# VHH binders against Asparagine synthetase domain-containing protein YML096W: the designs that were tried, part 6

Target 1, 314 residues: Asparagine synthetase domain-containing protein YML096W, of Saccharomyces cerevisiae (q04489r210to523)
Amino acid sequence: YEVTSEIDLNFTSLSEVSKNLYAVLRDSVKKRVESIHPRHIENSPIAVLFSGGIDCSVIVALICEVLQENDYKCGKPVIELLNVSFENPRTGLFPSDTPDRKLSINSAKTLQNLYPNVDIKLVEVDVPYDEYLKWKPFVINLMYPKQTEMDLSIAIAFFFASRGRGFLTSLNGERTPYQRHGIVLFSGLGADELYGGYHKFANKPPHELVEELTRQINNIYDRNLNRDDKVIAHNGVEVRYPFLDEYVIKLSTAEIPINFKVNKLILRKVASQYLKLDGISSEPKRAIQFGAKSAKMTKDGNKHGTDLLKENRN
Below, E stands for the ipSAE of ESMFold2; O stands for the ipSAE of OpenDDE; V2 stands for 0.75 times the mean of E and O plus 0.25 times the DockQ between their complexes.

## First folded at step 1 (VHH)

Design f11 (framework vhh_6fv0_2)
Fold by ESMFold2-Fast, scan of step 1:
Structure f11 (fold): chain B 314 residues (1-314), chain A 124 residues (1-124)
Amino acid sequence: as target 1 above (314 residues)
Amino acid sequence: QVQLQESGGGLVQPGGSLRLSCAASGFTFSSYAMYWVRQAPEKGLEWVSTISYSGDSTYYKDSVKGRFTVSRDNAKNTLYLQMNSLKPEDAAQYYCAAETGPLYEWYDSSHDYRGQGTQVTVSS
């Protein structure tokens, strides 16, 4: 794919483009929800990898809109928001202290308020350090041929999130154990690559943004998708990637001016104008391993993200 | 099996020059933007320079602009940082990093210490 170099400084154009993006994203989500057998929607939740950020929140809102259009026999349809957080002895942080957990609690409340006819469950997946150590060798084997510390920290976060063993917290603060039931998992993968969500995209000239975003989207399979598919699929779930729909990619790369992609401007415009996701944090995107605190779980705090895993010697 | 190995650091007098190298292996080097990052004693990690996957676009921290030049040789899987007119403020441990490695959201983890790097000391 090739990202357009067009620049548009006009506010009217932003509103018109955001309408088209909303329509294409909604269709992308609809196709993926409707490919789930109707029996499963009535009897099983839809799961979403959830950090509380704008990417996954847009997907949740669009799933809610699609579910509200369909007849179902049993009560409210259920969406499971899978939010992972690690006990990290190196940092002294507990799962409740991670940036992603705090953001997810607030974003989940916003979504629950907007969609009272959908049962949105925030599943707080807490990973004790001993549990991390138990499963670490298994995840290293699953992610092969990826072999870096960075790949492990991302893979293990997705492994535990998709496994979905966690807690539901009531308004009174009481926590009850909960296990994921949904067999289809939605991921916000692709939004950063399409709409300029990476920290380094801020304050870059248009030509360099075009070059960088074009490379990011074309490399997504090698960098992320292949690894994520392996660890998530192991837990018995099928992943859906609405942002990687061919029509979403075509519109996003060919028809959205490059200047609307700084800090996901166009995606935030869709969220505010069409999905009423006002109030969701504008904080910079954190990679899952940093927000969930799965990076550098050992007390040896000097490991490089691209360093080879010592446990993977063969 | 991804590996990044920095070299070329050392002791230099103010106004001197050093050339840092980073040898990359185990991944498709030409598909990744590369970064130089530094950490001075008792300070957080600072971004120094970025070079695009092709080498056509380069970016620099304001304080090093005009003095440092980043380059790459995709055929040799090697990244370089030519440092001219070195100042005492440039003294730090220098690290190279791939775009989707340590520097992806690195500023959210400024307290993280990564890799071996190469030490640059500037003294009279």
Scores: ipSAE 0.000, ipTM 0.138, lowest interface PAE 14.8, mean pLDDT 74

Design f12 (framework vhh_6fv0_2)
Fold by ESMFold2-Fast, scan of step 1:
Structure f12 (fold): chain B 314 residues (1-314), chain A 126 residues (1-126)
Amino acid sequence: as target 1 above (314 residues)
Amino acid sequence: QVQLQESGGGLVQPGGSLRLSCAASGFTFSEYAMYWVRQAPEKGLEWVSTISSSGGSTYYKDSVKGRFTVSRDNAKNTLYLQMNSLKPEDAAQYYCARGVYDESYFGTPYLEQDYRGQGTQVTVSS
C-alpha cells in the first residue's frame, strides 16, 4: 500500500471524502456482521473492544446501523462493549478512576441514546491487582515472541477484555456481575495507522507523514495483529477488524488527502457528520494499555514500556 | 487587522502565462503558511498550491504540477503564483489565503484558512 501525498484545503472535499469513507466503512462492518451466522446474532450478542474513543465508537455505531436493517424476532439485538480497567497500586487509581472508564461510560450513554432499538451493554471489566499478578505469566507465554513491558500491557488488557468478566452499572449506581456471551469481537485496530492517530506525527512535513503511515499500515501484522490474535483467540472468540478491510485500506491510502489524516480528522468528521457522535469525535485517542493504567500496574521500580520482560524461568 | 489583496489576473489564451501576486498586511507574514485556492463558476473551491512559512516547502494540485510555481518574498510580505501553459480548466477566481497556524500546516487537522482575499479573475479563452 502506498499512502497518497495529496493535500486538499477544500471543506467541500473533506465532506465528500468523509461520505465516501462512511460508505466503505459501513460496507466493511456489514460484511463482517454478515459473516456471523444469523442464529448467533439472534441468540448471542456481538462484542466490541471498547475504550470509549472514536475508533471503537464508530464501529459500534456502524454495527448498530447494520443490525437495524434486520428483523429480530427475539427482541432487541445485543452489543457488549467490553471496557477493561486496571487497579493501579503504584498510582493509587481504582478501575473506576481511569480515564478510559470515564470516557467509556460517557460514550456508551451517547450510543445508547442514539440507538434505542439496540441493547447496548457497557461491560465494566475491572482487573484487581491480584488478578493481574495471577494471569501475567500465562499471558507472557501466550504473547511469545513479544517480550517488552508495553507488549505485555497491551496483551493483558486484551486478554481480560476478551475473557469478558465484568459488571453492568444501573442508573442509580448499582453494579451487577455480567459475563460476555458474544463469540465475535470487533476491534478498532488499524484506525491509528490509516488516519494518523499518533501524536508524534502531528507536526511532520507531508512526505515524512506519508512515509511513516505507509510503514505503519504495511507492518500492522507484525506490530499488533500477531500479538492480539493469539491472546484474544485463547478465550474462544473470533476477532473482526473492519478498518483492515481491503477496500477501506485502498480508499484510505489512495484517496484521502494526507492533511485529512492529522489526529484522525477524517474519521472524526465521519463520526460527527454521519454518525452523530459529536461528544466523542473531539476526544483524543488513548492507547488502551495506558488509559486502563495496565502499563504501570506494578509496585516494583520505574519500568519503561520498552523494557524487556524477565525470561520465563519455568 | 489582516488583509490579503490579490492582483495579476486577466484574460489569456490557452498556452499563455500569468503571474499572480498577493500583498499581505496586518500580521507577521513570515510566520504563516500561505495558500492559493481557486473557484470556477458553479464549482466548489479547489486547493491549488501551498507554500511553507519559510518558502522551503511547496505543494501543488496534481493537475497544475509542472505548470504552476508558488513562491514568496517575506521581506516584501508578498505571495506569488507563476502560471504557465494555462488551460481552459484553469479559468477561475484565484484567492490567496492564510493558514490558521504559524508553524506547521500539517499539524492542523486540515489546512484551515482564516483569512482570504477578494480574489483575482483568470479567464482562459480562444
Scores: ipSAE 0.000, ipTM 0.140, lowest interface PAE 18.0, mean pLDDT 75

Design f13 (framework vhh_6fv0_2)
Fold by ESMFold2-Fast, scan of step 1:
Structure f13 (fold): chain B 314 residues (1-314), chain A 125 residues (1-125)
Amino acid sequence: as target 1 above (314 residues)
Amino acid sequence: QVQLQESGGGLVQPGGSLRLSCAASGFTFSSYSMYWVRQAPEKGLEWVSTISSSGSYIYYKDSVKGRFTVSRDNAKNTLYLQMNSLKPEDAAQYYCARDTEPGYYDILSEYFDSRGQGTQVTVSS
């Protein structure tokens, strides 16, 4: 793919481009919801990898719009928001203290208020340090050939999130155990690469920004998708990627002026204008391993993200 | 326009201390996580420390842990780095950076969107 170098400094095309992006994103989500076997959609929730950020929140809102048109046998359709958070002995943080957990609680409340006819469940997947240690060697084997500390941090977060063992917190504060039932999982992968998720992009000359985003989207299958598919699929879920739809990618690369990708301006415009998500947190974008606190889990925190993992030979 | 201006560098002997400051303007400072990064003349950009928007979450590069302390004053739009027990290996140009991932798989400079001219720290006997 080649990202357009077109610039629109007067924002004349913003309304048309945001309307077109909303339409193709909604179609992308609809195709992926409608391809779920009828027996599963009638009897099983849809699961979403959820950090509370704008990418996954847009997907949740679009799923809600699609689901609200369906007739279900047993009342409200259910969406399971899988939010993972790690106990981190190095920092003394509990799962409840992570940035992603706090953001996800607030974003889930916003979505629940917007879509009262959908049963949106925030599944708080808490990972105690002893569980992390128990499953770490297994995840290292699953993520092969990826072998860096950073790959492990990301893979283990996706492993526990997709496993889906957590808690629901009721309005009165009561926490009850919950297990994921949805066998189809939606992911926000691709949004950062299409819409400029890294704040570094805000200050780049247009030519450099075009080159960087082109590199990012063309490398997504090698860098991210390969690793994530292996880890998530192991837990018995089929993952869906609405942002990686061919028509979404084509519109996003060819039709969106490069200056609309500063801090995801175009995606935030779609979210505020078409999905009423303007109240979603302005907290900085974080990769899953930083927001969930799966990076630097040892008390020493002495490994660089590019350091290679030592294989267990036993 | 986003502006970051570092200060407080200088020449110090091994074991000495310096306090770096970063004055931020042109954006809502209290809404962004901030980073300290450094670059020695023949090396790539290296992450040193992270502080969350509220100041509640702080992380350090292992080699500086216990010697460096990052802090922020959101009312003054200022980020600080207190450096104690300085070593020759700490000699570098120090930059403050806004709200981007460290980017351990790529050159760190590919992920930091704004940094000032930096402030030079020299450690020599």
Scores: ipSAE 0.000, ipTM 0.125, lowest interface PAE 17.1, mean pLDDT 75

Design f14 (framework vhh_6fv0_2)
Fold by ESMFold2-Fast, scan of step 1:
Structure f14 (fold): chain B 314 residues (1-314), chain A 128 residues (1-128)
Amino acid sequence: as target 1 above (314 residues)
Amino acid sequence: QVQLQESGGGLVQPGGSLRLSCAASGFTFSSYAMYWVRQAPEKGLEWVSTISTSGGSTYYKDSVKGRFTVSRDNAKNTLYLQMNSLKPEDAAQYYCAKHDWTSYEYLGEDSYPGSDYRGQGTQVTVSS
């Protein structure tokens, strides 16, 4: 894949490109929802890895639009939004206080209000520090050959999110234990690589953004999919990646001007114009391990993200 | 470190002309699109013109099309705005601004397009 260097400073093509992107994203989601047998949807909800950010919120909204096209005899279809938050002894934060949890609550309410005919459940996956310590060695084994502290932080967050053991919080504040039932899990992976999720390009010329996004999308399997698939699949779920659809990638790399990718402008435009997701902000972009507070959880929290895991130094 | 210094403003009669200049320093001028924006007393900031990094593409507010011409000299790190057929409604403080690639606003609208730096401005007064 080669990312185009085209620039549209007057935003003349923005409306057409946004419409085209919405169409191919919706088709991508539809293909992946329709690959689930109708009986499975009725008996097993659709799960989504959910931080409350724009990437996953767009996917949830598109799933809702697709589900509303179908006539199911067994009530409302169910979507499980899996939001993970860690108890972090270094920071003293409870899971309820993490940035991802706060954003997820707000974004879930927005989606629930927009799609009353879909039963959208925000599953609050709270991870006590003792649970983290118990499962850390197991996740290290699952993520091989990835061996950095950063890889562990991401893998452990996905492990607990995909496991899906958490709570539902009612309007009166009552928390009820809940276990994920969905066997198909949707992920927002690919959006950062296609639409530019990193703030560090604000002061860089467009050429550098073109090079970086080209590198990221061509390396996505080795860097992200290999690790994430191993960890998620262990919990008995089948992962779907709508942003990595062939037609989505082709349109996104070849036909979207590079300046529309700064701070995900094009994706935010699709969200606001077609999905009524106004007000959901993804900036600054936080990787799942930082928003969930799974990074730097030990008392020596100054470990560099690229440092090799201690067990591999033996 | 980024500095933008406007000059060339002044008092003219309706129908007159002025050429504004903006001297840029502290960044790689040729790597950024540049803007002219203006603010009249008791009004908000108003986008006037945009020029691409090479100068090959230019955009204008509808009310100034055909009267104003934006240009740049990348060798001199200087941005220009040639203003002809000036009208009383053109009276404002004029600012040059460096494009912020993280801007969420439409370029080519009457709204301020967003930038991370702008200069101190140069005043244009149209008498009569």
Scores: ipSAE 0.000, ipTM 0.199, lowest interface PAE 15.9, mean pLDDT 76

Design f15 (framework vhh_6fv0_2)
Fold by ESMFold2-Fast, scan of step 1:
Structure f15 (fold): chain B 314 residues (1-314), chain A 126 residues (1-126)
Amino acid sequence: as target 1 above (314 residues)
Amino acid sequence: QVQLQESGGGLVQPGGSLRLSCAASGFTFSDYYMYWVRQAPEKGLEWVSTISSSGSTIYYKDSVKGRFTVSRDNAKNTLYLQMNSLKPEDAAQYYCAREFSGDYYPQLTDYGMDVRGQGTQVTVSS
């Protein structure tokens, strides 16, 4: 794929490009929902990897729109929002205090209010430090050939999120255990690579932004998808990646002016204009390992994300 | 203004040596882990080495271990990469980069970096 260097400084095309992106992204979600056996949809939830951010929230809203097109005889369709949060001894924070957990609670409430005909469940997947230590060696083996501390922090977050053992919190604050039932899992992977969601892209000249986004999207299989797919699939789920649909990638790389990708402007525009996600579209981006607090959990405060895992050092 | 400026690249024969330097300014260099990363033409970024803020902890990519040595001089705000026994596959644009230490963290595709220099070209001819 080749990311266009076209610039639209007057924002003349923003409305049309936003509408076109909404349409192809909705079709991408629809194809992936409709590939799930109808019987499964009627009797089993659809799961979503959920941080409360714009990427996954857009996917949830589009799933809700698609589900509302169909008459389900077995009651309201169910969506399980799988939100992972780690106890982090380095920071002293509990899972309830992580940025992603707080954002997920607010975003889930927004989505529940917008789609009352869908039973949207926020599954709070809390990971105690002892559970992290117990499963760490297993995830390291599962994510091979990835070997860095950062790869581990991302892989372990996806491992526990997709495992889907957590809690539902009622309005009175009571927490009841819950286990994921959906065998199809939707992921927002690809949005950062297509729409410029990384901190290092802030204030970059358009030429450099084109080069970085081109690099990111063309390398997504090796760097993210291969790792994440292995980790998620191990928990017995089939993952869906709406942002990696051929038509979504084609439109996103070829037809969206580069300046519409600063801080995910084009995706935020779709969210606010077509999906009524105004509150969510203004929230800052955090990578899953930092929002969930799975990064730098060791006693060694000098550990870095690019450091090789201890098991692989020679 | 946070800046990183690499130098020391050039053309070398296989088996030769080069010493790369990275001059840092606009931040407290001694507080940050530093990296060397490289990119061959039309390829993705590849992590090469990491050095801790004090210089006491060092990591290398397996294929360069024993041939490359990273070091730093905190008094001079300078990072170094001594490259020995250079191979054709080492030919790339070499960048130094500062670790990310803020609240917004890039994904692995960014190698945990928030600032990097313009790079210095290393060409290995045969």
Scores: ipSAE 0.000, ipTM 0.110, lowest interface PAE 18.3, mean pLDDT 75

Design f16 (framework vhh_6fv0_2; at its last look DockQ between E and O 0.01; V2 from the best seeds 0.00; counts 0 for: pae O 11.4 > 2, unsure alone 59.8 < 65, placed apart)
Fold by ESMFold2, look of step 5:
Structure f16 (fold): chain B 314 residues (1-314), chain A 129 residues (1-129)
Amino acid sequence: as target 1 above (314 residues)
Amino acid sequence: QVQLQESGGGLVQPGGSLRLSCAASGFTFSSYAMYWVRQAPEKGLEWVSTINSGGGSTYYKDSVKGRFTVSRDNAKNTLYLQMNSLKPEDAAQYYCAKDYTGFEEYRSLYSAEPGTDYRGQGTQVTVSS
């Protein structure tokens, strides 16, 4: 893939480009929902790895639109939004009190209001620090040969999300334990690589952005998907990646001007224009990491995502 | 209102030189990185050069490195592009732009003026023997 260097400084093509992106994204989600046997949709809810950010919210909205096109014998279709939050050992902040959880709650409410005929369940996956420490060595072993703090942060959040264990919180604040049993997960992976989700690019020349996004999308399978494969296999889940559809990637790299790929401008336009996600599309959210901040799960606040992990074996 | 006015284009022989200017008004010029972009017939807009707000960092498309020099005078609110050793492939309408990453302005309004606030009206550079 080669990302175009075209620039549209006055946004003249924004409306047409956003319409085209919406169409291919909708088709990508539709194919990935409809490839699930109808019996499975009725018996096994679809889940989305949910951070409350725009990537996953667009996926949820598109899934809801596809599900509402079908008649179901079991009543309302169910979607499970899996939000992982870790206890912060440096501050003592409980998982339920983190800003990321609060964003996810607000985004889930928006989606629930937009799609009252779909049962959208926010599954709050809380990870206490002692539970993180218990599973950390196991996840490190699963993600071999990947060995950085960034790799661990992403893989361990994925691990806890894919177990499907958490809480449902009612409108009056009452929490009940919840265990998901479905096998299909949707992930927003790819959106940062296609649409420039990393804020550091705003002060760089366009040609450096073109080169970096081209590198990111061409290497996404080696870097991100290979890291997660053993976690996926261990937990027995099937993950769908709508942003990595061949037609989505082809349109996104070749036909979207490079300046629409700063802070995900084009994706935010799709969300606002076609999906009524205005409030979510305006929130400044970082790249998707499945709703987790585990990269700072140490008492030593000086570690960075590229730091190597210490090897631990028993 | 933001206004950008390019000047200094014209007809030149291959190997010749031109200096483009961009007069800026309606915004705090010294707070923004500035850009030169160009458009040849039947082609889209193409980035040429960037200069940061203070003028200390400059960036160029590979095909113009060593031939073009971007500069700015923040006291005069003016952006410049010195073009040397011009080639026929450099023939284009040249525009200065306030930034190409107007996302924050767009996000805060949920709409942007798609036209004049982000670039000027352009100046034509023609290179022919």
Scores: ipSAE 0.011, ipTM 0.386, lowest interface PAE 9.3, mean pLDDT 77
Fold by ESMFold2-Fast, scan of step 1:
Structure f16 (fold): chain B 314 residues (1-314), chain A 129 residues (1-129)
Amino acid sequence: as target 1 above (314 residues)
Amino acid sequence: QVQLQESGGGLVQPGGSLRLSCAASGFTFSSYAMYWVRQAPEKGLEWVSTINSGGGSTYYKDSVKGRFTVSRDNAKNTLYLQMNSLKPEDAAQYYCAKDYTGFEEYRSLYSAEPGTDYRGQGTQVTVSS
């Protein structure tokens, strides 16, 4: 894949490209929803890895659009939004205090208001420090050969999210235990690499952005998918990656002008104009490991993200 | 609303120089990175140069590096492009453009009217002997 260096300075072009991206993303989601056996959709929820940010919220909205095209006999279809948050004794933060939890609550309310014919459940996956310590060695083994502290932070967040043990919070604040029932999990992976969501892409000139996005897109499997597939699949779920659809990647790399990718402009335009996610479209991307506060949970807190894990030293 | 007016184009011989100017109004000029882009006949729009909001960082298309210099005067709301050692392939309509990712205007982009864009009418550069 080669990312185009073309620039376009016309609002008409931005609107037209946004419409094309919306159509291709919706088709990508539709294909992946329809590949789930009909009885599973009607009797089993669809799960989504959910931070409340724009990437996963766009996916949730598109799933809702697709689900609303069908006449279900069993009542409202269910979507489980899996939001992971870690207790961190070093910082004194509770799961309720993480940025992703706060954003997820607000974004889930927005989606619930937009799609009243879908039963959208925010599953608050709280990870106590003792649970983190218990499962850390197991996750390190699952993610091999990946062996950096940064890889572990991401892998362990995905591991606990895919386990799906959490709580539903009612209007009166009562929290009841809930276990994920969905066997298919949707992930927003690929959006940052296609549309320039990472901090390091902010304020980059077009030629540097082209080189970075090209590198990120071509390296997704080696850097992220191999690790994520191992830890998620262990919990008995099947992962779907709508942004990594061949047609989505082709359109996004070949036909979207590079200046439409700064701070995910094109994706936020799709979210605002076609999915009515105006409030969510203004929120910055937060990497799951940082928003969930899984990084640097030890009292030391001095480790570099690229340091090799002791268990896997050469 | 955003208004950009380019000037300084003209006819020069190969090896000649021109200085382009862009007068900006309708937005907080000092808060946005600015672009120079160009379009030659029968070609698409081509990025030429970028300057950050403070003027301390500049970037150039490889083919113009060492020949073109972008600068800005935030007190005068003016963007400049000094073009030296001009080649026939530099002949194009030159436009200045405001960064679409500007903080305050990012949301307003979704409500833009068809036919509204963040570039001016441009200034023509012709390089011929």
Scores: ipSAE 0.000, ipTM 0.301, lowest interface PAE 13.3, mean pLDDT 75
Fold by OpenDDE, look of step 5:
Formats: C-alpha cells, sequence, structure tokens
Structure f16 (fold): chain B 314 residues (1-314), chain A 129 residues (1-129)
C-alpha cells in the first residue's frame, strides 16, 4: 500500500472523505459481525478489546449499529468490552485507578447511553502484580520471536484482556466476578497506523509522515498481527480487525489527504459526525496504548521499550 | 509547594531496628501513593517500598521483604518505614518521595515533566557492628 501525499490545506474534502470512510468502516464491521456463527444472542459471541480510546469506541459503536439493524429474536444483544489494567507496585496504582481504566469507564458509559438496546458490558480485567509475574515467562515464550520489552508489554496486555477474567461493576458500585463469553474479539489495531495516531508523528512534515505511515501499514503484519494473534488465540478466541479490511486500507491510504491523518483527525471526524462520539473524539490520545504500561512494571525503571528481554536462563 | 521531611535515621547494630518518618505538606497527601527510596554510597538511587494512597496495598523490594513495613497516617500526613533486622547492606540515605524519577511509567501516565522528583532531604541509616 502507498499512502498518498495529497494535501488538502483547506479541508474542503473533509466532509466527503469522512463520509466515505464511515461507509467503508461500517461495511467492514458489518461483514465481520455477520460472519459470526452461531449468531445466537444467547451466546454473547462478541467482545471488544477496549481501551476507551477513539479506535475501539468507533468499533463498538459500529457493532451496535449493525446489531440494531439485525432483528435478533432472542433478546438484547450483548457486547463485552474487555479492559485490562495492571497493578503497578512502582506507581502504587491499583487497576481501578489507572487513567486507562477511568477512560474506559467513561467511554463505556457514553456508548451505553447511545445504544440502550444493546447490553454493553464493561469487563474490568484487573491483573495483580503477582499474576503478572506468574504469566510473564509464558507470554514471553508465546510471543517468540518477538523479544523486546515493548512487545512484552503489549502481548501481556492482550493475553490478560483476551482471557477475559474480570469484574462487572453495577450501578451501585458492586463488583462481581465475570468471565468473558465472547468468542470473537474485535480490535482497533490499524487505526494508529492508518490515521497517524502516534504522538511521534504529530510534528512530522507531510513527506515524512507519508513515509512513516506507508512503512507502518505495510509492516503491520510482522510487527503486530503475528504477536497479537498468537497471544489472543491461545485463549481460544478469534480476533478481527475492521481497520485492516482491504477496502478500509485502500481508501485510507490512497484517498485520504495526508493532513487528515494527523492525530487521527479523520477518524475523530467520523466519530463525531456519524457516531455521536463527540466526548470521546475530543480526548487527547494518551501516548500509552495497551501494554506499554505493563512493560514499565518491572522494577528496573531503566528499561526501554526497545530493549531485549533478558533471557531468564532458568 | 511540595515538602517532604524525613526523620528517624541513625546508627544501629546489625539486627537492630529503626523507624523512619516522613512529614508531607503542600499537596493532598491522601490522594497519592508514596515511596521510600534509598541511596547507598557509590550506588544509585534504588526503590525500597511503595504504599498506595489509602494504605491498603504495600510493595517492597525483594531484599527487604519481611523485614521492612511501610505504613501511612493520612490524617497526620505522615509516611512511615519500620525497618527490622537491619543488615549492613541496608545502610543508605533514605528518602520519601511523592514521585520518583526512576518510575518512567509514572511520568507517562501523569504527563509529568521529565525530571520531576519530589523527595525530601533524606535521613541517614548506618548499620555497623
Amino acid sequence: as target 1 above (314 residues)
Amino acid sequence: QVQLQESGGGLVQPGGSLRLSCAASGFTFSSYAMYWVRQAPEKGLEWVSTINSGGGSTYYKDSVKGRFTVSRDNAKNTLYLQMNSLKPEDAAQYYCAKDYTGFEEYRSLYSAEPGTDYRGQGTQVTVSS
């Protein structure tokens, strides 16, 4: 795929481009929802890896739209939002106190309010530090040949999230243990690569951004999918990537001006105009997506994401 | 302005005990996790213990587990470190901290400026026979 170098300085095409992107994203999600068998509402087949960010929120909204269009005979359809948070002994933060968790709660509430006919469940996956340590070697082995701290951070987040052991919080604040039922997980992977979601890109000149995004989307399989799929598949679930639909990628790379791909501007436009996600769309992207926080949980504060994992030669 | 003042250090024999205190002011003490860190001669700053804001969760360096106990009194804005069975290796300047520069993750989470380090002047712990 080649990312276009076209610049629309006056944003004259923003409305049209956002409309087109919405349409192709909707279709992407629709295809992926409709292909789920068995469609029995009773089985709650759909879960979403959910950080509370714009990417996964857009996916949830689109899923809800698709579900509402489908006359499900057997009650209110269920979507499970899987949010993972780690206990961090260095920061002293509990999983419930993390900014990501708070964001996920707020975003989930927004989505619940927007789609009352869908049973949206926020599954709070809390990972104690001891459990992190327990599974860390296993995840390291699972993500091989990837061996960086960054890889581990991401992989272990996906591992626990996809496992789906967590809690539901009632309106009264009561927490009850909950196990994910969804067998198909939706991921927002690809949105950052398509629409310039990384902070490091925000100040890049257009030509550099084109090069970087081109590199990112073309390497996404080797960099992300292999690792993520292995980890998630271990938990007996299938992961689907709506942003990595062929039509979504084609349209996004070739037809969206490069200046619309700064800080996910175009995606935020879609979210606000077509999905009523204004509150979520305006939140600044927090630098640390899924797993980056876990890598830094190690006592050795000096580890860089690019560092190789020390072989536990046990 | 954030102010932290450590006290309670001193000279003890191996196997002895000390109780460190840290008086905090200039911020809502009960809203923040607190840390103990130490620096031995010719060594870098190292993490010793963490206690969450409510005091319900505590964490320790492996080498001090079972010997050290961190606690806090939010009503008094005071952090404590009970050190038992002290070893020569425990000798260091001990600091309480609201933030620790070694916790890069903390910085990223709270958009803290690089280099933010809220710690006191420290209290000296010496362990000698």
Scores: ipSAE 0.000, ipTM 0.284, lowest interface PAE 11.4, mean pLDDT 84
ESMFold2 (binder alone), look of step 5: mean pLDDT 77; pTM 0.786

